# Ledger of designs, part 6: VHH binders against Uncharacterized protein F14F9.5

Target 1, 296 residues: Uncharacterized protein F14F9.5, of Caenorhabditis elegans (q9guc9)
Amino acid sequence: TSYSTSNGIRLMTFNIWNSGANVENGQQKIAKHILMVNPDVVALQEVYANVTRNLTLMLGHPWVAVERNHEYPDTAILTRHVLIPNTNLSTSGAVGVKIMLRTGFMIHFWSLHLDYTSYGPYAANNKLVDKLDQIMAGENVGRGPQIYEILNLPMMKKWMEKVEDVPIFIAGDFNGPSHLDWTEQTKKIHGDWVIRWPATKELEEREFSDTFREIYPNVVSDPGITWSTVNKFNPEWNYTIPEPQDRIDFLFYKGPVVPYQILTYSGCEKPQRIPFHSKNDYPSDHFAVFADYTFI

## First folded at step 19 (VHH)

Design f1 (from e7 with G53S)
Fold by ESMFold2, fold request of step 22:
Structure f1 (fold): chain B 296 residues (1-296), chain A 122 residues (1-122)
Amino acid sequence: as target 1 above (296 residues)
Amino acid sequence: EVQLVESGGGLVQPGRSLTLSCAASGRTFSTYAMMWYRQAPGKQRELVAAIFSGSTLYADSVKGRFTISRDNAKNSIYLQMNSLRPEDTALYYCAAGWTIGYDEDLEEYYYWGQGTQVTVSS
């Protein structure tokens, strides 16, 4: 075989919904849908122990993996390219690594999974709270500090200093919407709220670009919903309250690349809603997201 | 005045071939996926094939028999359907969007054609 001469890369983020445990043959279906997208690098969330080994066996050589930790990974990265030794970084909700593509280009890549236990978007949309500080209290305990944890790692600061040499990608499930999507223009579909969601706002202030919103700046025509393929009414309320539908899975980048496509993905068959999901071909409650970039 | 217009449907015998065409007008879709869907009577709409930036994907039921292609100069996509079977009988739709898959709650975010009927029977 020979290396491609292309200057491109396809990145994917895929929350795999309890490692496929919620559907029959879930891990085989996860591998199937990775192959259908055909990415170079995949950020995974909701990864159980040993699942990356099984997935890399199904995907075949040269696919390899790195996990946040061995016992309770939750986040992992898969790639068919080269993991650079001794470059792994871990936080409470993320794993990062340097990858060399077969073409010789280098990237720094993160898979993250931010805290989901806050009631923020749910409470706002259903008018269960009426003050911004109640929403922000949930964000300031979980998702906000987790972004800070990544950005303040000493080696991440070094990656940021060299970002014009090696681009940095941050991909994953933020478990909260973007400040770019909850605006005055869209407030009617968000319980009449305009909220500067801290996790995505902090990345913007560090000059990371939101690939989806860069390619699709119109939040009304192109909302980019990634939650949910199967959860439209909340099961905790016996399906009587709507589940907030938002874009909560992102691909951020900084450095010398140009995106030229980004899409959400849920396979060819319509996913059946909870509780009728067990035979779904698409094995997740999130849409996957993938994007194509050219190195510059 | 964005339009997607399908053509090429018809009645064919099992084992024969058809080529469907979809002409787009009013805009280009360089950042969107372009796709073929089908819907048999009483069934849910399903994705048959998608084409996006140098890549294609296919439903399992048509893989190896159907081929999607794109001509950006003509702002068009095509579906070559070989070895047709009675279960391929459906109304075939051309679509463009930022999402690959089918979710009834997201239908308003696609551009849809009006459909072309394919009927496979002896």
Scores: ipSAE 0.850, ipTM 0.940, lowest interface PAE 0.4, mean pLDDT 89
Fold by ESMFold2, fold request of step 22:
Structure f1 (fold): chain B 296 residues (1-296), chain A 122 residues (1-122)
Amino acid sequence: as target 1 above (296 residues)
Amino acid sequence: EVQLVESGGGLVQPGRSLTLSCAASGRTFSTYAMMWYRQAPGKQRELVAAIFSGSTLYADSVKGRFTISRDNAKNSIYLQMNSLRPEDTALYYCAAGWTIGYDEDLEEYYYWGQGTQVTVSS
């Protein structure tokens, strides 16, 4: 059944792995899996020029798109609802927009793709650094400032002032784990580190809620891994070093909604690992994430 | 003790129907997806159908022939299998988890049943 209920919404975040270029018929498969999840709004990452046009043609009316305002979009939002004119916001790593559901409910929605250089979990897990300050310095160059860029936009501040009227969602590929997942309980699988990763910590300090961790508070039984469907050993080290597996794709929210389900998704067929991935039915190296919310 | 117990498997002729049941005990799975998987000899385990928040999805190979359903009062899911074919022969598993799909590295995060055999032959 589609999610067109009077007071509900399904949101999805989907890093589409170089716009499907790594998989045969990748864009058709991206559209297929969006339809299988049947979301109301999709945050896309790794979006090349013209890809949202192709995807909306495949999805059909009434699907529409907004892209980050840049020659290389990288992030985009798809929806089968109404994009409110003149509400597009763009940052170095994100696109935001106001959406009106056909029921009349409004949301503010962000698709983000944070910097993937200086990947802290790799350094921590492989003992490439031995001090917390070294990890934090890497985070403070890319991913941390990109969150502040969003939060400091004048219009985002106005959205925050009215958040009890119109909820704000921040969805996407953070390219780093949650501070909620790297804890004393889980340190043994994280190179014996407990790290309060700045990007997710900053959102918590602004009272955004991590939907996955709210619904699944047990980080041990329910890790929520989203990286990776196909990359289990690092190819840059000739497969001699394990690739860190973490939850790095999130759905955050603030405002008058309550979540009641969140799941990761990778289709029905097992994805084949790199380098045998080219015929995969699921066209991405990330699990997609989708969640259901009720307006209150 | 948390358990998923499948039943309803058996030998059937091609073109016939069969209903599988999966009874959950020891907890409810209201936030998890509930799913049917199958594994034929010499093949990888594959997701056949999933049910989540009143929505369903199906593998391409079974669309239009199989229907998953859930009865929350009985803490159970079902798989109605119509127009059965010899290639549907497999061990069928009930599962519950926070992830839809199959990834061998994530198997420990699912609850799995022990499976029920379905054999389709003349």
Scores: ipSAE 0.850, ipTM 0.942, lowest interface PAE 0.4, mean pLDDT 89
Fold by OpenDDE, fold request of step 22:
Structure f1 (fold): chain B 296 residues (1-296), chain A 122 residues (1-122)
Amino acid sequence: as target 1 above (296 residues)
Amino acid sequence: EVQLVESGGGLVQPGRSLTLSCAASGRTFSTYAMMWYRQAPGKQRELVAAIFSGSTLYADSVKGRFTISRDNAKNSIYLQMNSLRPEDTALYYCAAGWTIGYDEDLEEYYYWGQGTQVTVSS
């Protein structure tokens, strides 16, 4: 059934796995699952050229989209509300825009897809790794700077100045875990490492809230795993080495809203793991994440 | 102790209706999604329906026939099953969790009921 917006909003982040290219009828399935969740705004990652055009056609009125300004968009924002003209922002790994909800509320919304190289958990689980800098290799060069780039945009600073009136949401695939999840309590499953992952830590320092961890404070009982629906083992080793499973897709918020629910999503049909994934109804190798907020 | 207890299962002929109930105790699940799963003999467990923040989702195989609902006052969810078919025969589970869908690797993070048997046979 459809979600009715009064003084609330449902937000979703959805890595669409190379625009659905890895499953049969992928773009149609992407649209299907968006409609099933029926969020107000969707942060998309791994968006190819012309894909948002196709998606908006499939979704129908009033869905609209904005993309990162690049030949390969990668990140995009879909909404069934109103995109404010001339407010879109682009960085190396993100697109932002001001959205007017049909209820009259305004939001600033980011979709991000941080760099995927040197995935930290791989290093953390490598017995030859004995220094933190080795784990931070991808953070220092890629993911960390990309968060900084967003935060340092002149327009983002202006958004931050008005955050008490207009909330800011940052949603997407961070390609790295959260400092809130890699603690002393969980170090046993993280190669005995406690890691303050810079991307999420920086947002915390800027007083953004991690919606999932706010709603679910227990990192052991509610890990909120988003990676992966299908990637469970390393194919290079004939699927004998487990793939680290972590929460890497997030919804952050700052401003006059209160979350009251957040869930991961992988469709009604069980996704089959790689390499048996081609007929999956759910078209992504990430769990989607969606959350409900109330304006206050 | 947190418990989910299913009831309402039974043997019915094709085309008939059943209503399953799930009563939760020991805690409330205000933030979690509530779900019905089923597992047929020799098959994997599958999501049938979910309810969350007033929204519902259904498997394609049951859409239009099944309805999930929630009564917060009774801390219960229900599954109205109409136009039952032999292929609906399964053990039906009530569940609560932070993820909508099914992954066997994440099964430990759900609260599960013990299940109620539904058999559809002529």
Scores: ipSAE 0.936, ipTM 0.969, lowest interface PAE 0.4, mean pLDDT 96
Fold by OpenDDE, fold request of step 22:
Formats: C-alpha cells, sequence, structure tokens
Structure f1 (fold): chain B 296 residues (1-296), chain A 122 residues (1-122)
C-alpha cells in the first residue's frame, strides 16, 4: 500500500526492459513492482505492442494507458487517474497526455524513450577518444533533437503557456546522462570529461527542474545511478570492460508543484547481473525512478 | 558525524516477536528512504523493508509478519517482527539512502548502521 496526500502526486519512470522479455514472468513482475510503488502515473519505456493492454488487465481498474502512436509503441503512460480524451501527443521518442487526477488537479505528462544509439559514456570512457563530437554523436542526431521535437510541438507550447496553472512533467529514459552530473567534480569517473549533455540542458534552458538534482544537490555523494541493475560489464568483451554506470532516467517538472522526495527503485530481491538475470524478480536493467510532489 | 544505531536484536524462539530500533543522529533523513536490511551468514544482503513518504515496502518473505515504522520526532525507525522463523536469523542493518533495493556497487552511497543480530532458534 502507498500513501497519497490529497494534494500530492507520485510519478514513476520505468524502463521495462523489452516489456519484461528478459526475465521469467516479466509482465507480471512489471505489474507487481508498479503496484508496490503504486504511483499515480507511470512512464514506461520499451513497450511492445499489446503490452499495456496486458498490464492494465493485471493492474486492474482504474488503471488505463496511452501509447505512442506507432506500431512499436516503445513508450507509454499508465495512470490510475483519468486520461483526458483527445489530448494525446506523440513524437519520435515520446508520448504526452493531459491527466485529471481524481483529486481534481490536472497535469500534463510526458513519457519518453530517447534514442539509444551511440551512447555517449562509452566514448567518454574510451581512452582513444579525444574529441567532444565523438561523445556527442548520438546526442546531436538523436536525443537532442528528440527533446527539441517535444518542446516545439504546437500543443506543448500551449501547455507551456499554461504551466503556471497546470504543471508539466517529463519522465523517462533519456539514454544519456545529465549535464548536472558530469561536472568538474565528477570528471575523474567520466574519463576526465565535463559534458553538457544536450537533452537535459535543453530542458534546463526551458526552466524545467531535474527533480533528483533538486532534492540531492551533491553529485558525488548522491549520484542517483539508474543504469544499470544488471549490466555491470560488457559481454562483448567477455565481461572484462566495466559498463559505465550513470543516471539516465529522469523526472523533470515545471509548474506549481514542489517535490519532497525522489528515489530509485530495484525491488526488494537483489537483481542478479547478466548473464544470471533470467529469474530476477525485478524485471528491468534500469533502476526505476519515482518522486512525490505537492501541488502549490 | 552521521550515525545509525540499531538495537533490539536477540535470541528468540520461533513464533515469537521482536522489535528492532534504529536511531539516527547527526542529520535528518527527510528525503531519503529508511530501510532495514539483513544478511545471514554465507548469504547476500537483502532488503527487508523500506519506508518513504508515508509508504512502505516489504520483501515477499516478510510480508504480513514485519512492519516498518518511523518516528520523526525521535529520528528513528522500527521493525516489528512477528511470527519469527529460523530463516529470519540474520544480522539486521538499518540504512538510509536514495535507492530502494540492494546493489553492491551502490553500497557506499547508503548510511549504514553497525547491525543488530537476530537469532531465531528453538
Amino acid sequence: as target 1 above (296 residues)
Amino acid sequence: EVQLVESGGGLVQPGRSLTLSCAASGRTFSTYAMMWYRQAPGKQRELVAAIFSGSTLYADSVKGRFTISRDNAKNSIYLQMNSLRPEDTALYYCAAGWTIGYDEDLEEYYYWGQGTQVTVSS
């Protein structure tokens, strides 16, 4: 059971790792962990066709879902509140919708799964890489533009105009770190690089707040790692090269709310690392992230 | 200095109850989750229960038997353990952190207590 306040909301982002396909009974486990956290809204990533239908059946009334409008949805929004009809928005990497909470508050909510190719931290940790452009390859053609696409939708602009009345949340797997985390203070663990990651920087420039960094300002003591629960070494190199571990799943907000806690989540049972992950109770290779906000 | 100090452990017979306490000092943990972990000899550390923002989580093995609670005024958390079983025997740790679960690689980011021994035996 979860506690909710009359003027509060719990949001979660949850990459469900190919819709739970990598663990036994993955979809059931996805539903299980959603119910354990019991958020008001969930941003899902790596959603296959028909998976949200199955999840809503497992979760039961009043859970409903909206998907990105593609044959492969990839990202979706679950909520136990009310989806406002004809407010769905889709981009190449995101789905947005207006939600009316049963308490009467309204929110605009985005779930995103940004492009996964050319993961920047790999280049950053490669000693042969000496140019920033090599690290930014996936950002410049994929993740950065996808954020820009969301921000420049006509309806998103309308949402932004009303942001003083209706908060906007952007949640999801960004497949890239935050400019707030890759700083002079942390460069020693990032291949000696200080990187202004475009996706998160763009949101900052539009005055969105990174909930985790707001709550935990110390990047060294509270790194908020979300990648990965199971990927610790690269299997392509016979597990000899460590997998970079970063915070890449985020909850951003703008508008009349105040966060008062944010946590990463990987279940109660310890996930086993790849390749021993098949029986994991926690069905994802990402830590989930959830946060609590108060409407003001 | 931030400290978490556990107490309340001991030897009990199966079916009995025990209450663990954890007192925090040096800071408050208003944003962090507070948790109980346990580690039996030769086994991995595992999350037992977590409390955060008025919500609680429990491992499947302890659901219905254990209750985690928090007293903010005392800067303490508690673990009420009912219907104890031999398999509950472990060193129990109090922890505070930004992540609910357990990963060896993230252990350094928790505040940990020293642990209190719970032994359930006939």
Scores: ipSAE 0.936, ipTM 0.969, lowest interface PAE 0.4, mean pLDDT 96

Design f1 (from e7 with G53S)
Fold by OpenDDE, look of step 21:
Structure f1 (fold): chain B 296 residues (1-296), chain A 122 residues (1-122)
Amino acid sequence: as target 1 above (296 residues)
Amino acid sequence: EVQLVESGGGLVQPGRSLTLSCAASGRTFSTYAMMWYRQAPGKQRELVAAIFSGSTLYADSVKGRFTISRDNAKNSIYLQMNSLRPEDTALYYCAAGWTIGYDEDLEEYYYWGQGTQVTVSS
């Protein structure tokens, strides 16, 4: 059971790994774990067509959904509150919407799934790589521009103008680490690199707060790893090369709220690693992330 | 640093009840989830129950039988175990951390107790 405060909200980001296609009964399991956490709003990534319809049916009233598009949503938002009509926003990697909570509070909420091409940590952990540009390749052509696309939408600017009254949340799979995590303190585990990852840095410059780093300021003791529950070794090398493990799923916020808890989640049953993952109860290769906020 | 100390384990017959206690000291852990894990001989460690921000989670195997609770005044969590079964036999661990679940690669980021033995046998 979940406890909700009268002036509180629980938000979750959940990459559902190709809509649960990689495990048995994946969509049912997605719904199960959403209900286990019982958030007010969920940012979904890797959403196929008709999946949100199925999920809302399984979750039951009053759950509703909005999608980036109908053909291939990829990103979607679930909520057990009220979606404000005609407030949907879409970009190449995100969907946003205004939500009225049943308590009367309003929020602006984004679910994003940034480009997965040229994952930076692979280059960073390659000893043959000696140029920063090689690490930033995916950031420059994909993930960086997608963040700007969101921030530069005219309606997003309007949301920003009202941020003192209505908080904005940006949640999702960034497919890249945080500049807050790749520091001098952690460089030994990151190929001796200190990287100012553009996506998260840009949000910081717009005065968004990284909820996890706010709650857990120590990057060494509390790394908050979200990638991966099952991908631990590279299959192309017969599982002999370790997969870099990083925090790449985030909850950002700006506006009149205060976080008081944030946790990663992978279910009660231990996920089995690739390639033995088919029967996993937890249906994702990402840890989910959820956080609790109080309106102020 | 957080220190966790478990107590309350023992030998019981099937169908009986036990209450485990975990006392926490040291660093404040109000932001962490508190959890009970168990590990049976020859098996992997598994999450039994978690408590966080007024919410609770249970493994399917213990749902309806076990209850996790917290006493903030005593800096303690508890696990009430009812209708115990032989398959509940394990070393039970109290833990605190930023992740709900279990991953052996992330074990170092948990704060762990030393464990208390629970044996259910006729």
Scores: ipSAE 0.922, ipTM 0.962, lowest interface PAE 0.4, mean pLDDT 95
Fold by OpenDDE, look of step 19:
Structure f1 (fold): chain B 296 residues (1-296), chain A 122 residues (1-122)
Amino acid sequence: as target 1 above (296 residues)
Amino acid sequence: EVQLVESGGGLVQPGRSLTLSCAASGRTFSTYAMMWYRQAPGKQRELVAAIFSGSTLYADSVKGRFTISRDNAKNSIYLQMNSLRPEDTALYYCAAGWTIGYDEDLEEYYYWGQGTQVTVSS
């Protein structure tokens, strides 16, 4: 049965793993799984040129798309609702747009893909690392500044001023964990580190809510892992060292909505791990995340 | 805490129908997806069907034949299985969790039933 709510919205973030290039018929499978979840809006990451055009064709009317303004878009937004013209925003790691839902509600929506370099959990799990700065290297140069760039856009500030009337959603692959997940309760599995990851912390300070942590407050029983479906061991070490598994794909919101469900998604067929992933029905190395909200 | 109990499994001939039931007790599952999994001998566990926020999804192998449904008043989910085939033979599990799909590394984060055996044979 198709999702239908008069005062609701389903949002999804979906890193499509180099536009499906790592599996057979990847773009078709991307479209398939979007339709399986049937969200109102999708935040896409790792979008190549012309891929959104192909996806909208496969998804059919009324699906439309907006991309980050770059030769390599990387981030895009798909929706089966109405994109408001001349409202799209681009940053180094994100695209934003105003969307009018068929129900008449308006939303501001961001898709982001933060910098992937110097992934912090690698340093945290390295026994030779004893300084926090070593873990924060990628945060300070890449991911932190990219969040700041979004928040400091003049138009984003205007959106924030109207957030009581029009909710703002920030969805995407942050390429870093949440400060809410790396706590005293979980430090044992994180190299004995408690880390206040700047990207998610900054959003919290701006009164954005992490949907998953709101719905699932217990970080131990409900970790909400999104990385990875297929990357379980580090190939650089001949698959002998486990790849840190973490929640790095998020749905944040601020404004007059209430979440009532959020789930991760990896399809019905079990993804095979790297290097046996080529025939996977699910086309991503990330779990997708989708959530349902009610307008209030 | 949460307990799931499956029932309704059995031996049936090909082409016949069977309905599985899963009764949940304890915590309400309003936030979790409810799912049916199955595991055949020598094969990996696989997702058969899921129900969440009024939506359903099915594995390609069962689409059009199986129907997952929920009765909130009874705190139960069901799997109506029509046009059963020998390849549907498996131990069927009811599950609740925050992830739709299957990853053996994440199995510990699900609530699982004990399973009910379905055997399709002539």
Scores: ipSAE 0.923, ipTM 0.962, lowest interface PAE 0.4, mean pLDDT 95
Fold by ESMFold2, look of step 19:
Structure f1 (fold): chain B 296 residues (1-296), chain A 122 residues (1-122)
Amino acid sequence: as target 1 above (296 residues)
Amino acid sequence: EVQLVESGGGLVQPGRSLTLSCAASGRTFSTYAMMWYRQAPGKQRELVAAIFSGSTLYADSVKGRFTISRDNAKNSIYLQMNSLRPEDTALYYCAAGWTIGYDEDLEEYYYWGQGTQVTVSS
């Protein structure tokens, strides 16, 4: 596999849906779709123990991995470039590392998987819910504190101080929408709510840019849905109510790069919906997201 | 009005080649992927090839035989189809969008052409 010979980098985030366990030959298919996208760096979520070893063997040299430092890693980073030793950071929901591209450019890169419980859009679309506090439950207990944890790591503070030398990317499954997508213009499809989702709002206040929304500022024509390829009607209600569809997988950046492309991805074959998904070629219930940046 | 118009389909014998064209008008799609889809009789629509800036991506069934390309001056994409097989028989659609893949619930967010028929018959 080739890496860029230009001033650019391709980053991908890919929630791999229980490490491919829901799809026949899921790990082989995960590796296949990484190769089809041909990224430089991949943020993975829903990573089981030993899965990154299997994936790097399937991807081949020079692919390497770093996992969140835990018996069950859940998040990992794959790259075909150089992981800088002794730069690994782990939090309750994320793993970060410094990467040197073979061209010599450096980045700081995070793979996040924020808490999935009390998913705000479920509450927002529930007719029995009429107070903001009910919608914010998961944000104030899990997802919000997890963003704060990352931003307050001493080494992350040092990365932020030097961000004009080495860009910082934060990629992953936020398990919550962007405040940029839940606006007055879109509220009719969001239970008539306008919500300042705190995880994405906090990153904006730290001057991180949402790559998708920067390239596609029109939330109506370009919603950027990443949840879900296969879950369109909620299985907990025997498929009788619609599952909220949202953009919950993001690529944020800060520093001396300019994005010029971002796309969601679900392979060439149409994914079959739950419960008929087991033979899908695309092995996830999330769209993957990839983006291209040029260094400045 | 934004339009995608395909041309170049036809009836050919196995082993022959065709070139499909898709002319876009009303806008440029500099940040969208531009894509070729196909729908064979009795099958679901599938992505055949995508071009996004300087990158390309192909379905396994067509790798090595089909080539997608783009002419920015003409705001057009092409699909060179070599070594055609009966299984390539389908209605071929040009599309543009922010997502690579096919999801019927997201169809409204793509721009679609009306399709051009390719028939490969002995």
Scores: ipSAE 0.848, ipTM 0.941, lowest interface PAE 0.5, mean pLDDT 90
Fold by ESMFold2, look of step 21:
Structure f1 (fold): chain B 296 residues (1-296), chain A 122 residues (1-122)
Amino acid sequence: as target 1 above (296 residues)
Amino acid sequence: EVQLVESGGGLVQPGRSLTLSCAASGRTFSTYAMMWYRQAPGKQRELVAAIFSGSTLYADSVKGRFTISRDNAKNSIYLQMNSLRPEDTALYYCAAGWTIGYDEDLEEYYYWGQGTQVTVSS
């Protein structure tokens, strides 16, 4: 609109929990909540085949999609702007593309979904392991290599070379917390661990900025939890032990933009917990995250 | 001391309008969303409306009838409630936080007002 600045962008990441399969009318509700947030670009995770086609039909013109190039896409990107042809990139856990906003600004955007097996916070918080090497071994066989795969794509290296002209955003479900959140200040809620989680640490070493933690540097007052809206006690133990609650969905950026707001989102109605979730209006077990940036 | 103070509640007839105000003091909330919640007796607390970076969103039950607005110079938000119905009867709360939605485990991370009662009856 002319009142909203023409040099702004809203980005969203939304793990859609098995493409809405766990909630009645889930795909309609996914589309509803995308419209309620009103983003320019959405990173989706847990995307089944054909789901982006259904979603773009529900969202209407001009919404378009790109999926990870696989029979089981898992990650996708939706936008109401222009997907630049022949810029699609796929990895084992991510899809990337160049997008031109209708204002002419350009971005490079990734939707990622890192491996969920051997979830380190579960082991650390429940004292299942007593050595850092045991936690890191789980991280180094899935999530770490997947970040490395993205960063070492030849075209991603070219995007990084031009990052001061065209910003790069990496958005998604990391299935692991940030090294910025597991600190000395917060260790008592993390099984007394301070852990440099490799996926987020690697992005920091490449000078990507964690939008949430940039806007909210106080990890105690503003933990930014995104897991979980509905899983508060672990179902594998018949709901008798707490499920670790962490921020595991991120928006990272590098390049000529300035963030000015970031929020988590779960709709207006309170989600009912597993196993009473099937009629939830909010169709996911993750909070969505969205953020606003100004181009510079 | 950080405070959110609601005002403007009362008893009104169906079909009439009411404006709620929420004045914040002790800090500004430039990066938080500001929100209106409501809770009727025996029901769950629910988000009615949110305002963030000049954008707004509304619960389905109030869309088209309610309007949230913010005046940053007065550090205040408002809820204009038109075409009121008996089912809008509730205690209305002003809130600010980094999350849009309601999750009782996250309540400690919000700033909450004390609430103002709205009763819609003949």
Scores: ipSAE 0.850, ipTM 0.944, lowest interface PAE 0.5, mean pLDDT 89

